# Designs tried in a protein design chat: VH-VL binders against E3 SUMO-protein ligase nse2 (nse2). Part 32

Target 1, 250 residues: E3 SUMO-protein ligase nse2 (nse2), of Schizosaccharomyces pombe (q4pir3)
Amino acid sequence: MSEAQLKTSLEALSQNLLPGNQNHCSFDFQLKEIDDSIKQVIKCALVAAEIKNNECLDMLDSGIRELLDAKQRLLLMQQSVDTLANKTSENISDFENKSLLDIYTQIFKELIQEYEEKSDYGKYGTQGEYIEFKKTIWHEQNTDGSDFPSMKTFFNVMNTEEQEADEVMVYSATFDNRCPLTLQPIVHPILSTACNHFYEKDAILSLLNPTCVCPVVGCEARLQRSLLKEDEILERRLRRAQEISNLKEA
Below, E stands for the ipSAE of ESMFold2; O stands for the ipSAE of OpenDDE; V2 stands for 0.75 times the mean of E and O plus 0.25 times the DockQ between their complexes.

## First folded at step 20 (VH-VL; framework fv_ontamalimab)

Design u3 (from q4 with light chain L99T; at its last read DockQ between E and O 0.20; V2 from the best seeds 0.00; counts 0 for: pae E 2.2 > 2, placed apart)
Fold by OpenDDE, last read:
Structure u3 (fold): chain C 250 residues (1-250), chain A 119 residues (1-119), chain B 112 residues (1-112)
Amino acid sequence: as target 1 above (250 residues)
Amino acid sequence: QVQLVQSGAEVKKPGASVKVSCKASGYTFTDYGIHWVRQAPGQGLEWMGWIDPYNGKTNYAQKVQGRVTMTADTSTSTAYMDLRSLRSDDTAVYYCAREGYRRYTMDVWGQGTTVTVSS
Amino acid sequence: DIVMTQTPLSLSVTPGQPASISCKSSQSLLHSDGKTYLYWYLQKPGQPPQLLIYEVSNRDSGVPDRFSGSGSGTDFTLKISRVEAEDVGIYYCMQDIQTPWTFGQGTKVEIK
């Protein structure tokens, strides 16, 4: 099999390995759908929290976990394809008379098994979307200005110093209320769907020409107008964060 | 349904100006950029520029810079392309196109507006 | 400006036969985000262009699987495994990694 044939086969695999071939959906399209669904769940959670419907919150919790699992599965599929591609590029001869699908399947099996063996905290506790979900609910339920607790508290995980550090880092990375451009607290947030960073709306939009690179240090995501979306939940979160900050300073 | 509907065909004399409209519907107008692309008869596609309808920020291709002005009316969800000092080589079909989401550069196109520049 | 060069400029294909179009860019279309910003458009007769492939190899929604895109860096290929009558039109590669966005010359695909 020539390198070109292998590449073509890999590309075909990448397109066909997506669950639900009905809509010729790319990985990216499916990911988008999942992301949109996650956002919807978070919105619903806000409402459920407001009305103190715990049963609904539990259902939504289960739902978002399922969505995150689905998302992870897709990502692992993509990673499997990438891994296969890398291996083929390194030594094509190793793939002579082998089924690429079989190799892919094996790679994927290993990756998915690793994921499935993770604890719930390992799967969800460090996921930005899940953290957002929990924060959204928590802030609706706790209006006294108290700090959002460690994610470990939601998973009954014993605090290890190392895990706390990582969690704090993830937490801080996921929610800085300051705009990376203005370095001020965000008043009108807009979210990048490319990298999940958020900015002051006017500031980031002023940077587009028609695209720009995410201004967050270390992020190389390309931004365009259509990838920047206003998020009401984010706005509420930021507002609450500001209120809490003000209370602490008072 | 997301759609862009452009104004009708124009016939202009050299030196005149033309203003093509592109009315957007089916989505939030200010959430997506608008691109303009033209195609001379029997020729390829040429990117002319971009506008962000939200803040009116524009980026024009150098080839048309100084002669083109892109604007957007948020109240009517309409983008405009004004081309001045028309020349015979400006004869083309002009397209507006919506900036797509992640996977799309230009996902929705107008039907095109034929602009003919003739003496 | 990034120059996009397509070959061939015209292609006449018997129905059911494969077609291949090459697109070369004057510079790499690989962005620092790891994505390659090459697109393929099809313009059917009397219609505006429509997206076929985004980011080198991803088929847009509704695009048949007989279409495939490949390539990296500066060399890209669009392939049609079995050309059908509905595939008639002009195919354009495009880059949007930098302004101005630029298109290839177009490849006219006709049925024999």
Scores: ipSAE 0.834, ipTM 0.939, lowest interface PAE 0.5, mean pLDDT 86
Fold by ESMFold2, fold request of step 25:
Structure u3 (fold): chain C 250 residues (1-250), chain A 119 residues (1-119), chain B 112 residues (1-112)
Amino acid sequence: as target 1 above (250 residues)
Amino acid sequence: QVQLVQSGAEVKKPGASVKVSCKASGYTFTDYGIHWVRQAPGQGLEWMGWIDPYNGKTNYAQKVQGRVTMTADTSTSTAYMDLRSLRSDDTAVYYCAREGYRRYTMDVWGQGTTVTVSS
Amino acid sequence: DIVMTQTPLSLSVTPGQPASISCKSSQSLLHSDGKTYLYWYLQKPGQPPQLLIYEVSNRDSGVPDRFSGSGSGTDFTLKISRVEAEDVGIYYCMQDIQTPWTFGQGTKVEIK
């Protein structure tokens, strides 16, 4: 096969996957089915909120998250074809002796891995459909005209920005920012990805041993260093929030 | 490539001590615990203990408690196991192994160090 | 100490034949987090042990799908659907929920 023939074939494949192309195969049907399912989940959430069925609301929350994940996977599959076409156009000789399927698979693995590394807030909290889902439930449960809170209040994320800190401080009146080991406010937060609890970094690192478990009462998740994740941005935000709190008490 | 390279074979008399080294490469040494496991000739595997190279914390099996010292030198990325008051039943291949990435247990093993204790 | 007992201790198989190894623990390996922490290691001739199966049934990276683990509580099984020459060695079950970490006696698998 010539370089020109390969480029033409890849361009034709990419065109076949374009949304709305009636003469070519695409994910349009599957994406529409997912969007319709999300709409049904939101309608069911309204009913579940009216009857105050929190177990049903939890199941619907899990369901909409899975639907959003599936939608993102399909979109990344479409993006992977376009990325492959661009790479082959840029330097087609680099693709000699390589299966196009193997190259596509690697591109898709990299893209999906980037998505899977996002926090739950990054995956769902910024999505219009998920925002509508939470807003629908909140308005049914809070009929006194209260403003809908920041989306971050629905995720276990310490918010340290000044405006966001004020909102988090009001809604976080029910959150405990103290380390379960030191009983002091967390200064250097570190998260166990096994159970999503935060600790003071130096305290939890000194607890580690071959059989250690999370010190939070009622949590029995095992710990190890490779499951712990620190975040300097969150540490800075928490420090800023503490400084603001100290000034208000002056 | 994650790798653990151990020191060479040792022959010792009863009552002596031995110090086995385990040099790590291909990863951040202080991010993973190091386990020590031994295997007597024709026998199974026996866990001896663990060290956290980050802070030097250790946990030893009761059978070797009081005779073993595990250390780590972060400047050379090397873990050490010092076994004292050697007996003939300490004859074994001694392995170091790295804490398993996100799955507990152990995932990378050294090649083993044969220690022979004989009169 | 949790005692791990393997049967058989030695197994001679014709190439392509299935093999099955039993491991029984003296105590349940079910952790309070709801997971069961039973592992299988393979020690090929002249090599250190290598992780084969973690948490009862999960294959480590690069382990072929002819290996499968199963079991619960105190009774566990490793199956090899078609034994190949590269599968010869000593298989160990192991627990890590309680120190000292303990291994089974080993099962030597040979080609007949």
Scores: ipSAE 0.564, ipTM 0.811, lowest interface PAE 1.9, mean pLDDT 82
ESMFold2, look of step 20: ipSAE 0.441; ipTM 0.805
ESMFold2 (binder alone), look of step 20: mean pLDDT 92; pTM 0.928
OpenDDE, look of step 20: ipSAE 0.833; ipTM 0.941
ESMFold2, fold request of step 25: ipSAE 0.535, 0.493; ipTM 0.812, 0.821
ESMFold2 (binder alone), fold request of step 25: mean pLDDT 91, 91, 91; pTM 0.911, 0.912, 0.908
OpenDDE, fold request of step 25: ipSAE 0.826, 0.769, 0.825; ipTM 0.933, 0.905, 0.936
ESMFold2, last read: ipSAE 0.435, 0.322, 0.501; ipTM 0.754, 0.715, 0.823
ESMFold2 (binder alone), last read: mean pLDDT 91, 92, 91; pTM 0.909, 0.930, 0.908
OpenDDE, last read: ipSAE 0.832, 0.830; ipTM 0.940, 0.937

Design u4 (from q4 with heavy chain R102Y; at its last look DockQ between E and O 0.25; V2 from the best seeds 0.00; counts 0 for: pae E 2.7 > 2)
Fold by ESMFold2, look of step 20:
Structure u4 (fold): chain C 250 residues (1-250), chain A 119 residues (1-119), chain B 112 residues (1-112)
Amino acid sequence: as target 1 above (250 residues)
Amino acid sequence: QVQLVQSGAEVKKPGASVKVSCKASGYTFTDYGIHWVRQAPGQGLEWMGWIDPYNGKTNYAQKVQGRVTMTADTSTSTAYMDLRSLRSDDTAVYYCAREGYYRYTMDVWGQGTTVTVSS
Amino acid sequence: DIVMTQTPLSLSVTPGQPASISCKSSQSLLHSDGKTYLYWYLQKPGQPPQLLIYEVSNRDSGVPDRFSGSGSGTDFTLKISRVEAEDVGIYYCMQDIQLPWTFGQGTKVEIK
């Protein structure tokens, strides 16, 4: 194969890998199946909580964690394909003497290693679907009006500044409890289902026009009003944490 | 089940105003943005603007800026589009459409309101 | 404004035959989130538009699998593998990556 023939073949392959191309490798069907499965797990969790079947709840917890891991893996695989396609389409000559499989594998290895190094709280406790799963179970098991606890209570997290910030908002707020726009503790939380970040409701709504990009550094998710969900239980929890902080100051 | 029902057809003279209503039902009105799109006879679709019913924030297409006012009444779950200083090229079917749930599109459309501007 | 150009502007198709509609945008529809915000709508006679395809290639719920979308960047295609009588109407491509949101001119599909 001559150098000119190889360059021509790489250019053709690069165009076929671009997002939206009919030959583009996409995991959208598999991602949809995972999302549908997560919805079913949450429905089953409601039933299992109603009948107090803790063995089933433990299985469902493990299952939703596995589904979230699979979802993240597919997203990182897609990102690796897109990264390879963009790199080759922009600078094809940089890749003329390289195995595309080896390049893809290195890109994916770097991305997946970052994910695998996260704590269980970082992997699951910050994800909107997992939060909904735990809230669904909590609400069914605690009909006496008790507040939903911090997500960190469901993980073996050392007593840290982040755990205390979830319980006491004013003086030790974590990133999850401070709005990335206002840099103040969140009073009226709203969740983005596109990227699972929380914001002060009026702040993020003022940014929409009709859409906006998530203000969290490194997040490129596009937001619109319909993707933002209020969480009345979290709002009540945040107010109670503020009340407790005020009492400790006295 | 989700439905947008618009007001009836209007015939107006140049220089007049028209106010089209869009009654929402089957969902929480303040959780979704509302878009307005028009279609002149035998022509394509033209986006006119958007409103967030929660806080009343709007964004208008440049071609109609200064002549349009979009409002929302949360007590009746009704969006309104008021187009002023009508011209003959404002003759069109006017649609309201809801923001798409989970899909970043306009997913539910009203039936359309025909506005005819003629001398 | 992003200009959306459809070809052809009309099609006359024998039932059961394939159809293909091209849409070209004046700018890339790729967003920094990695998604491409290109949509296809069908407006049947006397009806408002209805969504067929979102994000280039994903069929909306209830859309038959004879509809498929493809493309990238600025060049997009809607294909109907076997046109049926119920597919008659005007097809529009649409972008929502940059205001104002814009539609193609429409492609009228008719049965011969």
Scores: ipSAE 0.439, ipTM 0.795, lowest interface PAE 2.7, mean pLDDT 81
Fold by OpenDDE, look of step 20:
Structure u4 (fold): chain C 250 residues (1-250), chain A 119 residues (1-119), chain B 112 residues (1-112)
Amino acid sequence: as target 1 above (250 residues)
Amino acid sequence: QVQLVQSGAEVKKPGASVKVSCKASGYTFTDYGIHWVRQAPGQGLEWMGWIDPYNGKTNYAQKVQGRVTMTADTSTSTAYMDLRSLRSDDTAVYYCAREGYYRYTMDVWGQGTTVTVSS
Amino acid sequence: DIVMTQTPLSLSVTPGQPASISCKSSQSLLHSDGKTYLYWYLQKPGQPPQLLIYEVSNRDSGVPDRFSGSGSGTDFTLKISRVEAEDVGIYYCMQDIQLPWTFGQGTKVEIK
């Protein structure tokens, strides 16, 4: 990250932290805006794929990557603030001769550097939103019912051995249209924004009391009503998958 | 703007029932849970229960279990809390609150409804 | 039930001075998802509670930076770096990791 980028990030942080700014520019507000933008990009990608506009798809790909970078930056800013707060609570004496801003800047710099050192696959290939983006395009372009390929196929991942198995939430390459609860094809999908798993709407909502743990094996995400969202794109994808499946059985 | 507007103050006798309404606006009513919290005079906050307006599923605090019924009318975007067999210790301000988005819980509150139980 | 214990129950602060409120839970509020489900609310006089902090240290939208939350496990702290007149009210910690959701007793903050 350039010094200029860091300054911009700090200014953004400062603006968000200033009392009285009517702009609900909380980290959460900004994150929501980014998420909404990502959703729009995915919608546009579906249309672009349908009309086979590759130039538009490339622009959208660049766009979603930029949005994901922005999202990650915000998350790291938030983490930096949290880290600063924790350090301040533990040893106030360590801060006697240092500006809190300087300490924050250092924390953030280290975190953002770590992110920037990641490969494109490391940055985007494991992100649920990007995977969704790619899947959306793939399924529109491949109507033969073929399985979505590994995300590595979209990235020139040179076989460098040492990429630590970051717990890539192996979004199973196989778009399983079955609900993990009902074990049946999903008719009315609802998506968890906490873990990006999706379920039959009525089934998962029946488990809330008022919260529950994600029923997907290995997932420990806590679900609540407000974290479960209907997704029209997901619904379309599931319908298509079902149609393809029916055609294969016929 | 997201807001919850509650019904007016109630005065009840012991043994009576009270029904408090909470009208939601500014968002899709069925997409968020509603919580009820009460506060006795000069006391702290007490969670009473939760309802999912979509399917009407509820969970009540044990302290009010058997006496409380939470309902939701999707046609009017209104949540209701019915408390029966009122006692003097039920005197409180009752709040409805929306379950928040993302990491939030109870991010939007109604203005509160004062319920007074007196002989 | 998880018992939430706040200290002190009342605090009188000179404007511009810092304030600190402690909240202790009888059980860990750390969930298996790695999040800690502790919240801070402020109830200003004559108003409903409003969310200040979620998940220990995250400020809600519109919450000034003078407010900060910290802690882990069972011990949590809300700090106000510089108390202002508008900060007068009752502060509550809350947990929602286990039913029933429970609040601390509240801490009344007043201006001297």
Scores: ipSAE 0.783, ipTM 0.921, lowest interface PAE 0.6, mean pLDDT 86
ESMFold2 (binder alone), look of step 20: mean pLDDT 92; pTM 0.921

Design u5 (from q4 with light chain L99I; at its last look DockQ between E and O 0.28; V2 from the best seeds 0.00; counts 0 for: pae E 2.8 > 2)
Fold by OpenDDE, look of step 20:
Structure u5 (fold): chain C 250 residues (1-250), chain A 119 residues (1-119), chain B 112 residues (1-112)
Amino acid sequence: as target 1 above (250 residues)
Amino acid sequence: QVQLVQSGAEVKKPGASVKVSCKASGYTFTDYGIHWVRQAPGQGLEWMGWIDPYNGKTNYAQKVQGRVTMTADTSTSTAYMDLRSLRSDDTAVYYCAREGYRRYTMDVWGQGTTVTVSS
Amino acid sequence: DIVMTQTPLSLSVTPGQPASISCKSSQSLLHSDGKTYLYWYLQKPGQPPQLLIYEVSNRDSGVPDRFSGSGSGTDFTLKISRVEAEDVGIYYCMQDIQIPWTFGQGTKVEIK
């Protein structure tokens, strides 16, 4: 990250931290906007894939990567602020001769550098949104009911043991259209934004009281109503999967 | 703009019932839970319960269990809290609050409804 | 029920001076998902509560940087680096890891 980029990020942060700016400039608002944009890109990708417009797909791929980078930057900015706050609370004396801005800048610089040093697979290959993007395209292009390949296939990842960061629930290569609760094909899907698992809407909502743990084996994510969102793309994918399955059985 | 607008102040006698309304606007009503919290005069906050407007599922605090009924009308985007067998210690400001987006628990609050129980 | 205990219950602060509020829970607020479900609310005079901090240390949108949250497990702290007149009100810590959700007693912050 260039010094200029860092300065721009700090300026953006300062604007977001100003008291009374309830407006469009909060981290949360920006993150929401990015998320919405990502969703739009995925929708566009579906259409582009349908009409076999590879040029458009390449542009959309670049676009979603940029959006993910922007999202990550915002998250790291927020983390930097949190880290600064925690450090300040622990030992104020350590900061007597240092500008808080300087300390923040240093924290952020280290975090963003770590991110920038990641491979493309490290940056995007494990991100749920990007996986969804690729899956959407792949399933539109492959209507034979074949399983979605490993994400590594998209990144020319040589056998470098890049330790799959444990935290990213690797969407199982096998798109299971069955609800983990009902064990039946999902008719009305709802997606957890906490863990990216999806469920039959009525089934998972029936478990909330007002929260629950994700019913997927091995997942410890806490679910609540506001974290469960309907996804039209997911619904379409599930319908297609069901149609393919029915054709195979016929 | 997301907002919750509650019904006006109520004065009730002991043993009576009160129904407070909370009208939601600016968002999809069925996509977020509603919480009810009350505050007695000069006292702290007390969680009363939760409702999912989508399916009407509820969870009530034990303290008000059996006396409270939370409902939601999706056609009007309005949540209701009915409290029966009112006692003097039910005198409080009652708040509805929306379950927040993402990590937030209660991000938008109604203005509050004062309920006074007096003989 | 998880008991939330705040200290002090009242605080009078000179404008520009720092303030610190402690909140202790009777049980750990650490969830199996790795998150700690502690919140701070501010209720200004004549207003409903408003969220300040979620999950121990994250500021809500529009919350000034002079507010900071810290802690882990059962011990938590809200700090205001420089108290302003607009910061007057009652501060509450809250947990939502277990039903019923419970609040601290509240800490009244006043200006000297």
Scores: ipSAE 0.809, ipTM 0.929, lowest interface PAE 0.6, mean pLDDT 86
Fold by ESMFold2, look of step 20:
Structure u5 (fold): chain C 250 residues (1-250), chain A 119 residues (1-119), chain B 112 residues (1-112)
Amino acid sequence: as target 1 above (250 residues)
Amino acid sequence: QVQLVQSGAEVKKPGASVKVSCKASGYTFTDYGIHWVRQAPGQGLEWMGWIDPYNGKTNYAQKVQGRVTMTADTSTSTAYMDLRSLRSDDTAVYYCAREGYRRYTMDVWGQGTTVTVSS
Amino acid sequence: DIVMTQTPLSLSVTPGQPASISCKSSQSLLHSDGKTYLYWYLQKPGQPPQLLIYEVSNRDSGVPDRFSGSGSGTDFTLKISRVEAEDVGIYYCMQDIQIPWTFGQGTKVEIK
C-alpha cells in the first residue's frame, strides 16, 4: 500500500469515528436498558418506603448507584471514541504508526479514573435520577409537610460554594411543577424523552401530529407519540405536594 | 414480535364505502401512531393520514379530506380506515404502518389490503 | 407539498455490480434541530415497503452494510455497493418534515 493510500485509509477510519456516521459506535440500547432499570428501582422504592421496609430501601439505594456507575461508564466510553476521532481528524499523520486501540484505552482510563475519584456526593448526589430516588423515599416517609432537605445531608461531605450552588440549581430545576404550555401546575405529567421536558398530558397530546416540535422556546426537538412517557410516580408526588400546599394555606 | 395484520381484499362499486382493519400485536397499541398509505396499481406510494390510537386524534392528507375517517379500537388493538364515496381511482393497495421508535417515520407495515372499485 | 424526484426510474443491474439512485426534494429537508429527514424504503415484489435508511445515512436495524445513503439539503443518493438478488424491488425516498408526507416516484431495480 502506498503512503498516499495509507493516509486515505486513515482519513476514512477517522471519519467513521465521528458522531452521525453510519459506522459510528453507539450505546443507545444499553443506555435505554439502564434508564428503564433506574425507573423500575424508583417505582420499587416508593412501595418499599410505603411499607417501611428499610432493608429493601438499602438494597435499592445500592442498586441505583450501581446503575448510575454503569451509565456513566458507557457515556465515558462514547466520549473516548469522540475524543479519539477529534485527535485523528486534527493530525492524521501523527497516528500512522500507532495503535488506535491503545490510544482509546489511555483516553478511557484517564476519564474513568477521574470519575472513580469523585466522592459519592459527586457521583450520585448531583444526578437527577438519584435525587428523584431520594425525594420519592423522603416524601413517603415524611408526611408532616417538611421540605425536602439538601442532598448533602445524605452524604458525608463538606459544604463548598460550588457543590452548594449545583445542589440548589438541581433542586430548583426538579421542583418546577408548571407545564410550559398551560403555565399551570402539572396534574398528569408526561415526559418527552427527546428533550426531557414535562407537559400536562392533555395539552401536549392536543398539539401532537406527525411533524410537531416541542413548544418550549429554544427547543427544536421533534415529538412523536412513542417518545412521550407517562410518569405515575411523579404524578403521585405532584398530587401529594399540591395536597400539602393546600393544607398549609388552609 | 411486532406485527400489523390487515383485513382481506375488497371489491366495491363506485359510490360505496370500504372499511379496512389493521390489527396490531406484539407492542402497546396506544403508544405508537398509525399511518395509512395507499398504492394504486403500477403507481407509487401516497400518504393518506395518521391517527394517535390513545385519544383518536387524526390528521388527513388534503386529497382525501372529507371522504376518510380513521379510528382506533383499543380493546381489540385495531385501527380502521373508512373511505367513502369510492371512485375508480381509489383502486389501490391500502397499507397501515406504525410510527418508528426514534425514527420519526414508519418502521412496521401491514401486509396490505387490495381494494378494487369497479362496476 | 414537497415534491420528491427520483432518477433513474428504472435500473437493470448485473449481479455483484454497484447501483446508485438519486433523490431531489423541492425544498430543503434540513430541520431546525440540525438533522435532515430523508428516508429510503425498499418494496420487494409482493411485499409492503420496508425502511432501509433513516435521516439520510443511518441504516435501520438488520439492513446490510452494502446500502449507504448520503446527501444534504435537497440532493440525496442511495448506493448499493454490490447488488444481490434479494435487492430487487422498488426503492423510494421519502420526507416526513412536512404534511403531507411524500415519496419519490420509485426506482425499480432488476437483476439482468
Scores: ipSAE 0.419, ipTM 0.762, lowest interface PAE 2.8, mean pLDDT 83
ESMFold2 (binder alone), look of step 20: mean pLDDT 92; pTM 0.917

